# VH-VL binders against q7z443r523to685: the designs that were tried, part 29

Target 1, 163 residues: q7z443r523to685
Amino acid sequence: TSLNMSTHQLTITVNVTSLEKSLIVSIDPDSPLLMTLYLGFQYQPNCTHFHLNITLPKDKVWQKDEEYTWVLNPEHLQHGIGTYYITAVLSERQEGAQQTPSLVSVITAVTQCYYWEIHNQTWSSAGCQVGPQSTILRTQCLCNHLTFFASDFFVVPRTVNVE
Below, E stands for the ipSAE of ESMFold2; O stands for the ipSAE of OpenDDE; V2 stands for 0.75 times the mean of E and O plus 0.25 times the DockQ between their complexes.

## First folded at step 12 (VH-VL; framework fv_levilimab)

Design Vg4 (at its last look DockQ between E and O 0.02; V2 from the best seeds 0.00; counts 0 for: pae E 5.9 > 2, placed apart)
Fold by ESMFold2, look of step 12:
Structure Vg4 (fold): chain C 163 residues (1-163), chain A 122 residues (1-122), chain B 111 residues (1-111)
Amino acid sequence: as target 1 above (163 residues)
Amino acid sequence: QVQLVQSGGGLVQPGGSLRLSCAASGFTFSSYGMSWVRQAPGKGLEWVSGIYSGGSTHYGDSVKGRFTISRDNAKNTVYLQLNSLRAEDTAMYYCAKGSYYGRRSPDYFDYWGQGTLVTVSS
Amino acid sequence: DIQLTQSPSSVSVSVGERVTIDCKSSQSVLYSSRNYLNWYQQKPGQAPQLLIYWASTRESGVPDRFSGSGSGTDFTLTISSLQAEDAAVYYCQQYYTIPYTFGQGTKLEIK
């Protein structure tokens, strides 16, 4: 998807089919861009009407793949199963004289942390949460116990509209 | 014309402290991240610390817990507080401007200060 | 931490010749088709200067004789048709993972 400074935003549409998994939204511009993302459930959000927002790139990261990643936990998705809209609004102008179109790659995925419950011989998510350092490359699992753990990761369909 | 003018270096005994300053001009200082990179005499480059435009900080392993980076956007100045100095901290210290607009820590450094020498010796 | 190893450690060549400098990373610095690897030039008595970012993109004002290539873990800086003013130490730097790290440097001397 091509995005330039005269195209100030895009909208990502993703269908959420589980209230137990976290949604990973990765927006990967080919050049550094400052942007604000707005979340809406079953409506297209904007800067004045949204459920939740974030500014990318993040203020503190350890690896580059964290900079343009939004982790939406089940708490953020408790509005229901269905269509979530994410409007990404870019900065109007970069400092300098040259304006260059940016290509943007958007990946959405769902993930959940599990541990092996040896007593019941089953996988469980109790006491484990997907952490904020999660990306499309790795899932951070924050668990309140020391057990064998794992995570799943599924890339999910989305649509991207430029306006 | 981007300029980074450094000050605050000198000689200090082990265990001592110094504060380095880097005054910036020629760009919107508050919109860019800044870093410090050092070079021991006759040695290579070592990234020391970085600060995002939004104020978040990161440190190299060798200085974490001893050095503190900060910025004053009203004075267009980035600082490096050097505490608990050791002989191995002897180096030329460079400040460097990040090339990315926004709250990112400088990743690649398009402009560098002139350097200031810190010597730690008894 | 990501370790960067440059080779050779030094090289002495004549004006007009071609020079290659390699940088090997202990871990991949590739994400989303971009390599987070830079090259810097440091002339004697001066601060370093940026030459190449994203492994292969020349910084503005850098002569065309400088080029970067490679991906993942293996990177090369090439200087075609060497000039006298290119005598310097060259450093690669990764900025994929904090702490950011530099290669140990390659000293380029003019015969």
Scores: ipSAE 0.077, ipTM 0.647, lowest interface PAE 5.9, mean pLDDT 84
Fold by OpenDDE, look of step 12:
Structure Vg4 (fold): chain C 163 residues (1-163), chain A 122 residues (1-122), chain B 111 residues (1-111)
Amino acid sequence: as target 1 above (163 residues)
Amino acid sequence: QVQLVQSGGGLVQPGGSLRLSCAASGFTFSSYGMSWVRQAPGKGLEWVSGIYSGGSTHYGDSVKGRFTISRDNAKNTVYLQLNSLRAEDTAMYYCAKGSYYGRRSPDYFDYWGQGTLVTVSS
Amino acid sequence: DIQLTQSPSSVSVSVGERVTIDCKSSQSVLYSSRNYLNWYQQKPGQAPQLLIYWASTRESGVPDRFSGSGSGTDFTLTISSLQAEDAAVYYCQQYYTIPYTFGQGTKLEIK
């Protein structure tokens, strides 16, 4: 979904149904844009009340698609199953950078890393987590062991409110 | 592998029209922006038009009101409709793939078509 | 519109030599620690190919002898040791703002 960002902020609502998976949030503007994201559980966060925040684009990325992606691991979603809110607050635009109307594309997905557990003949996520360099396009898996790895990926329905 | 195959060029009189096509394969076409870049004979590159994955369009000043970029995601094809053609529109036209995944503007171009020659002459 | 001016317009260099091509923008293309400046190589009779993006990041498959540097308004493409196959026209391009614009190109010939 592409949203007009003539407003100063937007709120993304995501229903988290698993505590074992990571949430991938992509808020990608059509032109260079600085924004701060705030995470809240069962409340709409703001700049003074939030559980976690991040500024996009990321300063350090290995690949270009990472710069407007936020990876929320289970540790970041420790508040439990329920509704999470992400408020994106736009910063002042640099002169000359925004000559066209600004649109923002929002995509949310959940993912987890798995390995084949030979003894139980099943896929397991034990010792594995989704890395911070994950995007909507690819999943980075960080594990404390060496095995054959795979991942799942599901786009999660969300509600976006523009204010 | 990523491929961009172009068609639709040719010779046309001033005031005429042409439609260029660029068929894409090897990537999720609907998730990337596309652009057209042209090059007059013996000259440099000029960005002509771009289209978001979400469908938003942009044009260079020299072609605004005359050219129309569009895409058909079902056919993995981007088009450039050239109307009211002028002699100065004579160029090799390239389609180019945007590098960012998502609905951002086609920023920089990691893959290019083979080019289609458009000649406008009386 | 942002204008990009390359220098030199043309240059002839021997194999093995170092080559530098400059690109100056009429305004800064730096935003949030990223330079929205790219370099392309166009060999005779071919479509352009991406060499460098974000001023200094090499595209996959591009030889190590190619490097990009600079920030703000001043950028440089460097070929550390010129090879015969590097004969081409090189273009800088900005995508800081619409319309996207290219430099006029630098023709690199091999002596």
Scores: ipSAE 0.027, ipTM 0.685, lowest interface PAE 4.7, mean pLDDT 89
ESMFold2 (binder alone), look of step 12: mean pLDDT 91; pTM 0.941

Design Vg5 (at its last look DockQ between E and O 0.02; V2 from the best seeds 0.00; counts 0 for: pae O 4.1 > 2, placed apart)
Fold by ESMFold2, look of step 12:
Structure Vg5 (fold): chain C 163 residues (1-163), chain A 121 residues (1-121), chain B 111 residues (1-111)
Amino acid sequence: as target 1 above (163 residues)
Amino acid sequence: QVQLVQSGGGLVQPGGSLRLSCAASGFTFSSYGMSWVRQAPGKGLEWVSGIYSGGSTHYGDSVKGRFTISRDNAKNTVYLQLNSLRAEDTAMYYCAKGYYGRRSPDYFDYWGQGTLVTVSS
Amino acid sequence: DIQLTQSPSSVSVSVGERVTIDCKSSQSVLYSSRNYLNWYQQKPGQAPQLLIYWASTRESGVPDRFSGSGSGTDFTLTISSLQAEDAAVYYCQQYYTIPYTFGQGTKLEIK
């Protein structure tokens, strides 16, 4: 799943079906592209009308798979269940890049952290949150307790448009 | 045309401090991450610290809490403040230019000439 | 942390011959079809010089006799026709995860 980004932007649509899971948006450009992503609920955002934004690659990462990953927790998705739009806008190319057509692959997924609550013999999310180092390859769980943890992961179908 | 000119090294006693400087020219300094890499006498290379073009920092485990990397984009200069120096900090210190500006201070296409730091009583 | 182990530690080879230097990573450095692995050359009294980035891409100005190969955890630097000026210590370096790390080095001498 790759997309030609020969224009300055593309739009990703994601249908959020849970208020409890975090949304992971992963961009995989074939060259080092600088871009800004804008989030909108039930409208297509732009640089002057959006709910949230992020600049990719991130300004600080611990592993390279984090560089083009946007983690959106439930508090970032407080508008509710429904269709979210993400507009990705190319800002400028990094120095040293070759002049080639820009190809961008996009994956969206949801995840949540759980731990086994031994007294109730059930999985719980209490005291755990999906962390900013999460990617489509792994979920960072930030918990206020030390127990055995698990996470789920589900790739979300999406529609991508090039403008 | 890219040049990284280092200064600030020397002999210092254990527990002392030094500040290393690396003045850059021939590229858009503010668009690039920068790193410090050291080499103890007769030993291999060790990454010490890096700073993103946006100012975020990372440190190697052996120097975290004692060294501070910083940058001054107006002077095209990256600094390494060395505090609480120990004998094992004796090394040649190199500054190095990152290749992808705001992405990471992570692969080093140009290096400074090196600055020797000697920690001895 | 990712440890890089180079082999051999030292090699002595005649001008014109082929040399290979291996670098093995304790963890994969591959993400998104890119290997976050570099090779550097360091001559005595000089700073290191970048030879290869992305495991296999030669830096500008590096002679064609230098080539890099491998993926994931196993990497090789090859010098296809050794020249006298190639005597140096060679290092691999990963930048997949913090802290960035170097191999211990391979000393290449001319016999």
Scores: ipSAE 0.519, ipTM 0.797, lowest interface PAE 2.0, mean pLDDT 85
Fold by OpenDDE, look of step 12:
Structure Vg5 (fold): chain C 163 residues (1-163), chain A 121 residues (1-121), chain B 111 residues (1-111)
Amino acid sequence: as target 1 above (163 residues)
Amino acid sequence: QVQLVQSGGGLVQPGGSLRLSCAASGFTFSSYGMSWVRQAPGKGLEWVSGIYSGGSTHYGDSVKGRFTISRDNAKNTVYLQLNSLRAEDTAMYYCAKGYYGRRSPDYFDYWGQGTLVTVSS
Amino acid sequence: DIQLTQSPSSVSVSVGERVTIDCKSSQSVLYSSRNYLNWYQQKPGQAPQLLIYWASTRESGVPDRFSGSGSGTDFTLTISSLQAEDAAVYYCQQYYTIPYTFGQGTKLEIK
């Protein structure tokens, strides 16, 4: 979903139904743009009240599509099952990069890394974590063991409010 | 492998219309932005239009109000509707794929073979 | 709009020689330590191909004799040792802001 950013911030609402999966948040602007994302649980966060924050684009990335992606692992979502809110506050654009109106594309998804557990004949996520380089298109799996790995991926319905 | 196969070009009179198609395969089409770039005979490259994976569109000033970019994700196809064609629109038109899963149609790792549009009376 | 000016417009060089193509931007395309500039190669009768992105990162499959450098408003594409198959027109392109724009191109011919 692409949004017209006529204001300086937007809020993404995501219903988290599992504490075992990671949340992937992608806010991709139409041109270079600095933004700060704030995470809140069961409240709309802001710059002074939040559980976690990140500034995008990321300084160090391996792939370009990582620049505006935020990976929230279970440890970041430890507040419980329910509604999480992400407020993105836009900074001033660098001179020459301004577009009117500004557009951003927002996508949210949940994912987890799995391996085949031979003894139980089932897929397990034990010892595996979604890595910070994950994006909407690929999952980085960081595991403390060697085996054959797979991942699930689901786009999560969301509500985006532009304020 | 990634492929972009174009169609829909041809000869048209000034004021006429054409519709270009670019069929994509070998990648998750719906996740990528797409662009059209044209090249007049013996001239350089000109960005014409771009469409985000989410459907937002942009146009070069020379074609605004006349050209329309669209996409059908079910058919893995991006289109360019050319209306009110002028002689200066004569060019080879290329479709181009966005890079590294970017939803923005900003830079292009794969290109179609091109389709020639000739506007002449 | 951001204007890109390449120099030279054309050049003829012998095989094995070093070639440099410059691209100047009317405004900086640098943001957060990354330059939003690409280089393309277009051989006769073919579609363009991506060579360099982010001003200095070589696309997969591109020979290491190709390199990109520069920052801000001044960029350079370098071919360290020209090969016969490198005869083509080269374009710089900015994706810093819409509309995306190309340089006018540099025609590289082999002597």
Scores: ipSAE 0.091, ipTM 0.728, lowest interface PAE 4.1, mean pLDDT 89
ESMFold2 (binder alone), look of step 12: mean pLDDT 91; pTM 0.937

Design Vg6 (at its last look DockQ between E and O 0.29; V2 from the best seeds 0.38)
Fold by ESMFold2, look of step 12:
Structure Vg6 (fold): chain C 163 residues (1-163), chain A 122 residues (1-122), chain B 111 residues (1-111)
Amino acid sequence: as target 1 above (163 residues)
Amino acid sequence: QVQLVQSGGGLVQPGGSLRLSCAASGFTFSSYGMSWVRQAPGKGLEWVSGIYSGGSTHYGDSVKGRFTISRDNAKNTVYLQLNSLRAEDTAMYYCAKGSRYGRGSPDYFDYWGQGTLVTVSS
Amino acid sequence: DIQLTQSPSSVSVSVGERVTIDCKSSQSVLYSSYNYLNWYQQKPGQAPQLLIYWASTRESGVPDRFSGSGSGTDFTLTISSLQAEDAAVYYCQQYYTIPYTFGQGTKLEIK
């Protein structure tokens, strides 16, 4: 899905139901926009009150789909199960009497890395984590095992409000 | 008006070192990424290394661990330190102006320097 | 790594003819409606010059006889009415993923 932006800010809400999966937040602007995202648990964050922030596009990527992707690992989400808010604030809006509209789309997903535990004939996440190069197109798995690996990926509901 | 003036280079033995320089003018250097691209005699182009406007770096597989890219925004200059040189590093080395896109990514090469020849020979 | 394969490797044609050069990528370079694929021209003894970026957008000052097309993995550079000064080697280049890579080049000669 896509939204037209005619303001400097939007808010993304997402319900987190697992403290073991990583949350992938992908923002896909139709032009190269600079923005800052702020994370809050059960409150709407702003530039002075937040749990965690990131500036997008990232200042180093290996692939273009990483530029507007925020990977939130379980340690970033240890505030609890429930509603997380993400406020995205644009930094390069034209100053003037009339705002210039921009098209932005937002996708949120959860993902987790697994390996096949041969002895128990089952999938396990022990020793694996979702890496910073993960995107909605691929999951980077960083594991300390030399076994067969896999990941899951589920797009999750989110609400986007433009302010 | 945009100019990329290269210096350094020359003849060195295998295992030797060189430092290439690229002085930029005619644009806001600190807002753009920069790259080095090389071309062996009679061969095609190979991207060697790039640096974001903010200083983050990337390297091609053939030079990783041996070459170091850096920039000095006060002097509008990008550098490439070539260490542990091999015969296969013999090439014309070009610096190239990257894009403003992203955080000043070292891609989309719209202006190139004149080239600096590096020859690695026993 | 993304490999770019150009075809033909060389071509010899007459002034005024239409020339096409293909570039095939080992994986898609498309993201968010942009194809991260450029075309460069390198004349003898000179540094390369950017012709086309985002697969189809002509760089400022490039004659309109040059055009780019394609998406995903298959791309084409077209010269619609060849001029004598177009004799050069042409390269495609992807900047979707590190390391950035170039095609092997296509040498264009005038008969």
Scores: ipSAE 0.610, ipTM 0.841, lowest interface PAE 1.3, mean pLDDT 86
Fold by OpenDDE, look of step 12:
Structure Vg6 (fold): chain C 163 residues (1-163), chain A 122 residues (1-122), chain B 111 residues (1-111)
Amino acid sequence: as target 1 above (163 residues)
Amino acid sequence: QVQLVQSGGGLVQPGGSLRLSCAASGFTFSSYGMSWVRQAPGKGLEWVSGIYSGGSTHYGDSVKGRFTISRDNAKNTVYLQLNSLRAEDTAMYYCAKGSRYGRGSPDYFDYWGQGTLVTVSS
Amino acid sequence: DIQLTQSPSSVSVSVGERVTIDCKSSQSVLYSSYNYLNWYQQKPGQAPQLLIYWASTRESGVPDRFSGSGSGTDFTLTISSLQAEDAAVYYCQQYYTIPYTFGQGTKLEIK
């Protein structure tokens, strides 16, 4: 979904139904932008009231598509099942004559890393975590054991409000 | 008007240390990344180090472990600490301002300091 | 690291003539429709100056005779009608990945 950011902030609403999976948030602008994301549970967060925050683009990435991706692991979503709000606040563009409205693409997805548990003949996520380098296109799996790994991936319905 | 005014540098023996400063004005310094670029005499440009608005630092391979970039937003100044200097570090050092679009990264350099000469010689 | 190779390394051209300088990158610097490639001009005894950013966007104050083109791995700086004051060394630079890297430079002299 592409959004026209005519204002300096937007809010993403995501209904989290599992605390065992990681939430992937991708906010890809059509032009380089500096923004801070604030996470809230059952409330709309702001710069002074939030559970967690991140500044995008990331400054330590392996690939470009990681720059505007926020990986929220179960420990970040420990507040419970329900509605999470993410407020993205854009930094003021201080210089540049052509302040055209920026388009941003927002995608939210859930994912988890699994391995085949041969004894139980089932997929298990035990000892595995989604890594911070994960994106909408790929999942980084960090596990404390060696085995055959896989991942699931589901796009999560969201509501985006531009303010 | 954007200005970058550099200071420091000079002649130093191999193994010595110097500290370069770059004082910025005319823009919201804390919102922009900064870089240091050097140029050996008669040679091309080499990116040395960069610091994001958030404080994250990066270095070229040739200076890793020896140079340290830092910033003081209260003083609108970026620094480059040069340690364990070698003859090949002899160069004109430029500070450069990052992107004007407020990305916070030292992307492209729209403004440059006047340069500071560092000479490493026995 | 991304290597940038400029061609030619040096060129002498008469005033009024067209000049093209090429820059090739070892890998693509294109992402999300933007090319992370810049051009700088450095006159003798001066600091570099930004000419073009994002491969084709001219910096404010830069004369119209300067233009940038290309995408992916191949880029070109063009001076449509060379002026005497354009004698300088020109550098391409990528900021697609850290470390940032420059081309080796192209020395442009006036005949």
Scores: ipSAE 0.215, ipTM 0.758, lowest interface PAE 1.8, mean pLDDT 90
ESMFold2 (binder alone), look of step 12: mean pLDDT 92; pTM 0.946

## First folded at step 13 (VH-VL; framework fv_levilimab)

Design Vh1 (at its last look DockQ between E and O 0.69; V2 from the best seeds 0.58)
Fold by ESMFold2, look of step 13:
Structure Vh1 (fold): chain C 163 residues (1-163), chain A 121 residues (1-121), chain B 111 residues (1-111)
Amino acid sequence: as target 1 above (163 residues)
Amino acid sequence: QVQLVQSGGGLVQPGGSLRLSCAASGFTFSSYGMSWVRQAPGKGLEWVSGIYSGGSTHYGDSVKGRFTISRDNAKNTVYLQLNSLRAEDTAMYYCAKGRYFGRYPDYFDYWGQGTLVTVSS
Amino acid sequence: DIQLTQSPSSVSVSVGERVTIDCKSSQSVLYSSKNYLNWYQQKPGQAPQLLIYWASTRESGVPDRFSGSGSGTDFTLTISSLQAEDAAVYYCQQYYSIPYTFGQGTKLEIK
């Protein structure tokens, strides 16, 4: 999951099959890059038309694996089950005497927090959310109660186009 | 040429306040994170606080709630407001610059000359 | 918090000898093939100076007798063929997670 990024933007396509799970989008460039991501449901977004955006690297993180991670919770994905598009637009890079391409790695995954519901003897998501410090390495679970917690994590198919 | 020129500091009684300043030149200040690192006499280094280029802040546990980091991009200056000072806050305080392309107050490629803060105890 | 433990606490060696300083992290500082660990040199009365970043990359202007190695939790600074001007205190520092932390330092003295 690597690509050459000598152009000004790329587009990520992800099929969302559940409205209960959170989508984790990780874009990890080999050199520090400033970028803006735009989210669209069933259309390719741009800076004028999008549902949500974010600037990466984030303005505040507690750990390095959070810097280029976008956490999209079910409330961000309430537009429906189907194809979501993410357009990542790079800020203009410094002009140098040497023109070099850069590499980025893109991983998309879905995750959900669960707790053991003792009365039904089953796992439940009620009162639990995937938190903003979640990454491809770990899921932050924020629950309104303290019980035994678990999470799932599935890397999902995506398509990446470079322009 | 990157320069970090510090000012402020001095003697203060426990419970007192001081404000430290660090004036930057030789780089695009608004694009970089900045940090404060301190060193008690004869002791090692302790990261105190950092501020992102965008203004978000982090604090070490020993100073959280008492110290405030801020920046003024128009003046190319980062500040550390030290409140409710204690004897253990006596140290040399350094400002430090985050590295290239970074917006983060992370590892420190350039350091100021240091300014001494002494809490009389 | 990530604790960094350096060893030895001090060392006294002769010019021309090889010196190693270890830094052990309480948890991994590796992410995406990068180790978020630095080495600094601090001479008496001076601010620290960056020697090594990303565990093994020398900062510009640092003599090639300084080298860093290791990954994850175990890191080493090596000074091959020690020079008199290398007498200093050496610190490792992690910037993987907040709060950023330093090792307690290793004092290097010339015999």
Scores: ipSAE 0.527, ipTM 0.792, lowest interface PAE 1.7, mean pLDDT 85
Fold by OpenDDE, look of step 13:
Structure Vh1 (fold): chain C 163 residues (1-163), chain A 121 residues (1-121), chain B 111 residues (1-111)
Amino acid sequence: as target 1 above (163 residues)
Amino acid sequence: QVQLVQSGGGLVQPGGSLRLSCAASGFTFSSYGMSWVRQAPGKGLEWVSGIYSGGSTHYGDSVKGRFTISRDNAKNTVYLQLNSLRAEDTAMYYCAKGRYFGRYPDYFDYWGQGTLVTVSS
Amino acid sequence: DIQLTQSPSSVSVSVGERVTIDCKSSQSVLYSSKNYLNWYQQKPGQAPQLLIYWASTRESGVPDRFSGSGSGTDFTLTISSLQAEDAAVYYCQQYYSIPYTFGQGTKLEIK
């Protein structure tokens, strides 16, 4: 989904229904842009009141699809099941900056890494974590053991408000 | 006008060290990523290293553990420290400016004049 | 690593003729409708110069006779009417993933 950017911030609303999965947030502008994301639980966060923040694009990536992706693991979502708010604040442009982006694509998804537990004949996520290099196109699984691995992936409905 | 002026380089024996410098002007240096690209005599271009505006660094596999890229924003200069030099490192070294404002070196809209590094016994 | 292969490695063409140079990537460099592929021109004794970025956008000051096309893994640089000053080596370059990589280059000579 693409959004027309007419202001300097946007708010993403996501309903989290599981504390066992990671939330992937992708905010991709049509041109290079610096922004800071703030996470809030049951309130709209800002630069002075938030649970967690990140600056995008990321400081170090291996592939371009990682640039504007925020991976929130269960430990980041420990506040509970419910509505999370993400406020993205655009940074001021400096010399040589590209044009102000007119379109921003926002995608939210949940995912987890699983392995087949032979003894219990079930899929388990024990000892596995979604890695920070995960994107909406690729799940990075970091596990402390070796076995047959898989992952699930679900797009989460979200509401985006441009302010 | 954007300018990248390089210095350093020269002749060195295998196992030796050199430090390359690239002085930038004409743009807000601290807001752009920078890269080093080298070209062996009569050969193509090879990306060597990049440094983000935020300071993070990446290296080509051929130079990992031996080369170090750094920047001094107060001096508008990017550096490449070349250690444990090998004959295969012989090349023209170019500094290059990232095209876009932001964190990444990305692709390169301006290049230095190049500095020759020759590794020979 | 993403490998870029150019074709041909060298070509000799007369002034006024059309020239095409191809660049193939080992994997797609397309993301979010943007191709992270560029073209450079390097004349003898000079540093490379940016010609095309995002696969098809001409850098400022680049003549209209230069154009880039393609998407995903297949790209082409076209010179619609070759001029004498276009003699150079041309390189494609991807910046989709680290490490950044270049094609091996195409040497364009004027007949």
Scores: ipSAE 0.566, ipTM 0.854, lowest interface PAE 0.9, mean pLDDT 91
ESMFold2 (binder alone), look of step 13: mean pLDDT 91; pTM 0.938

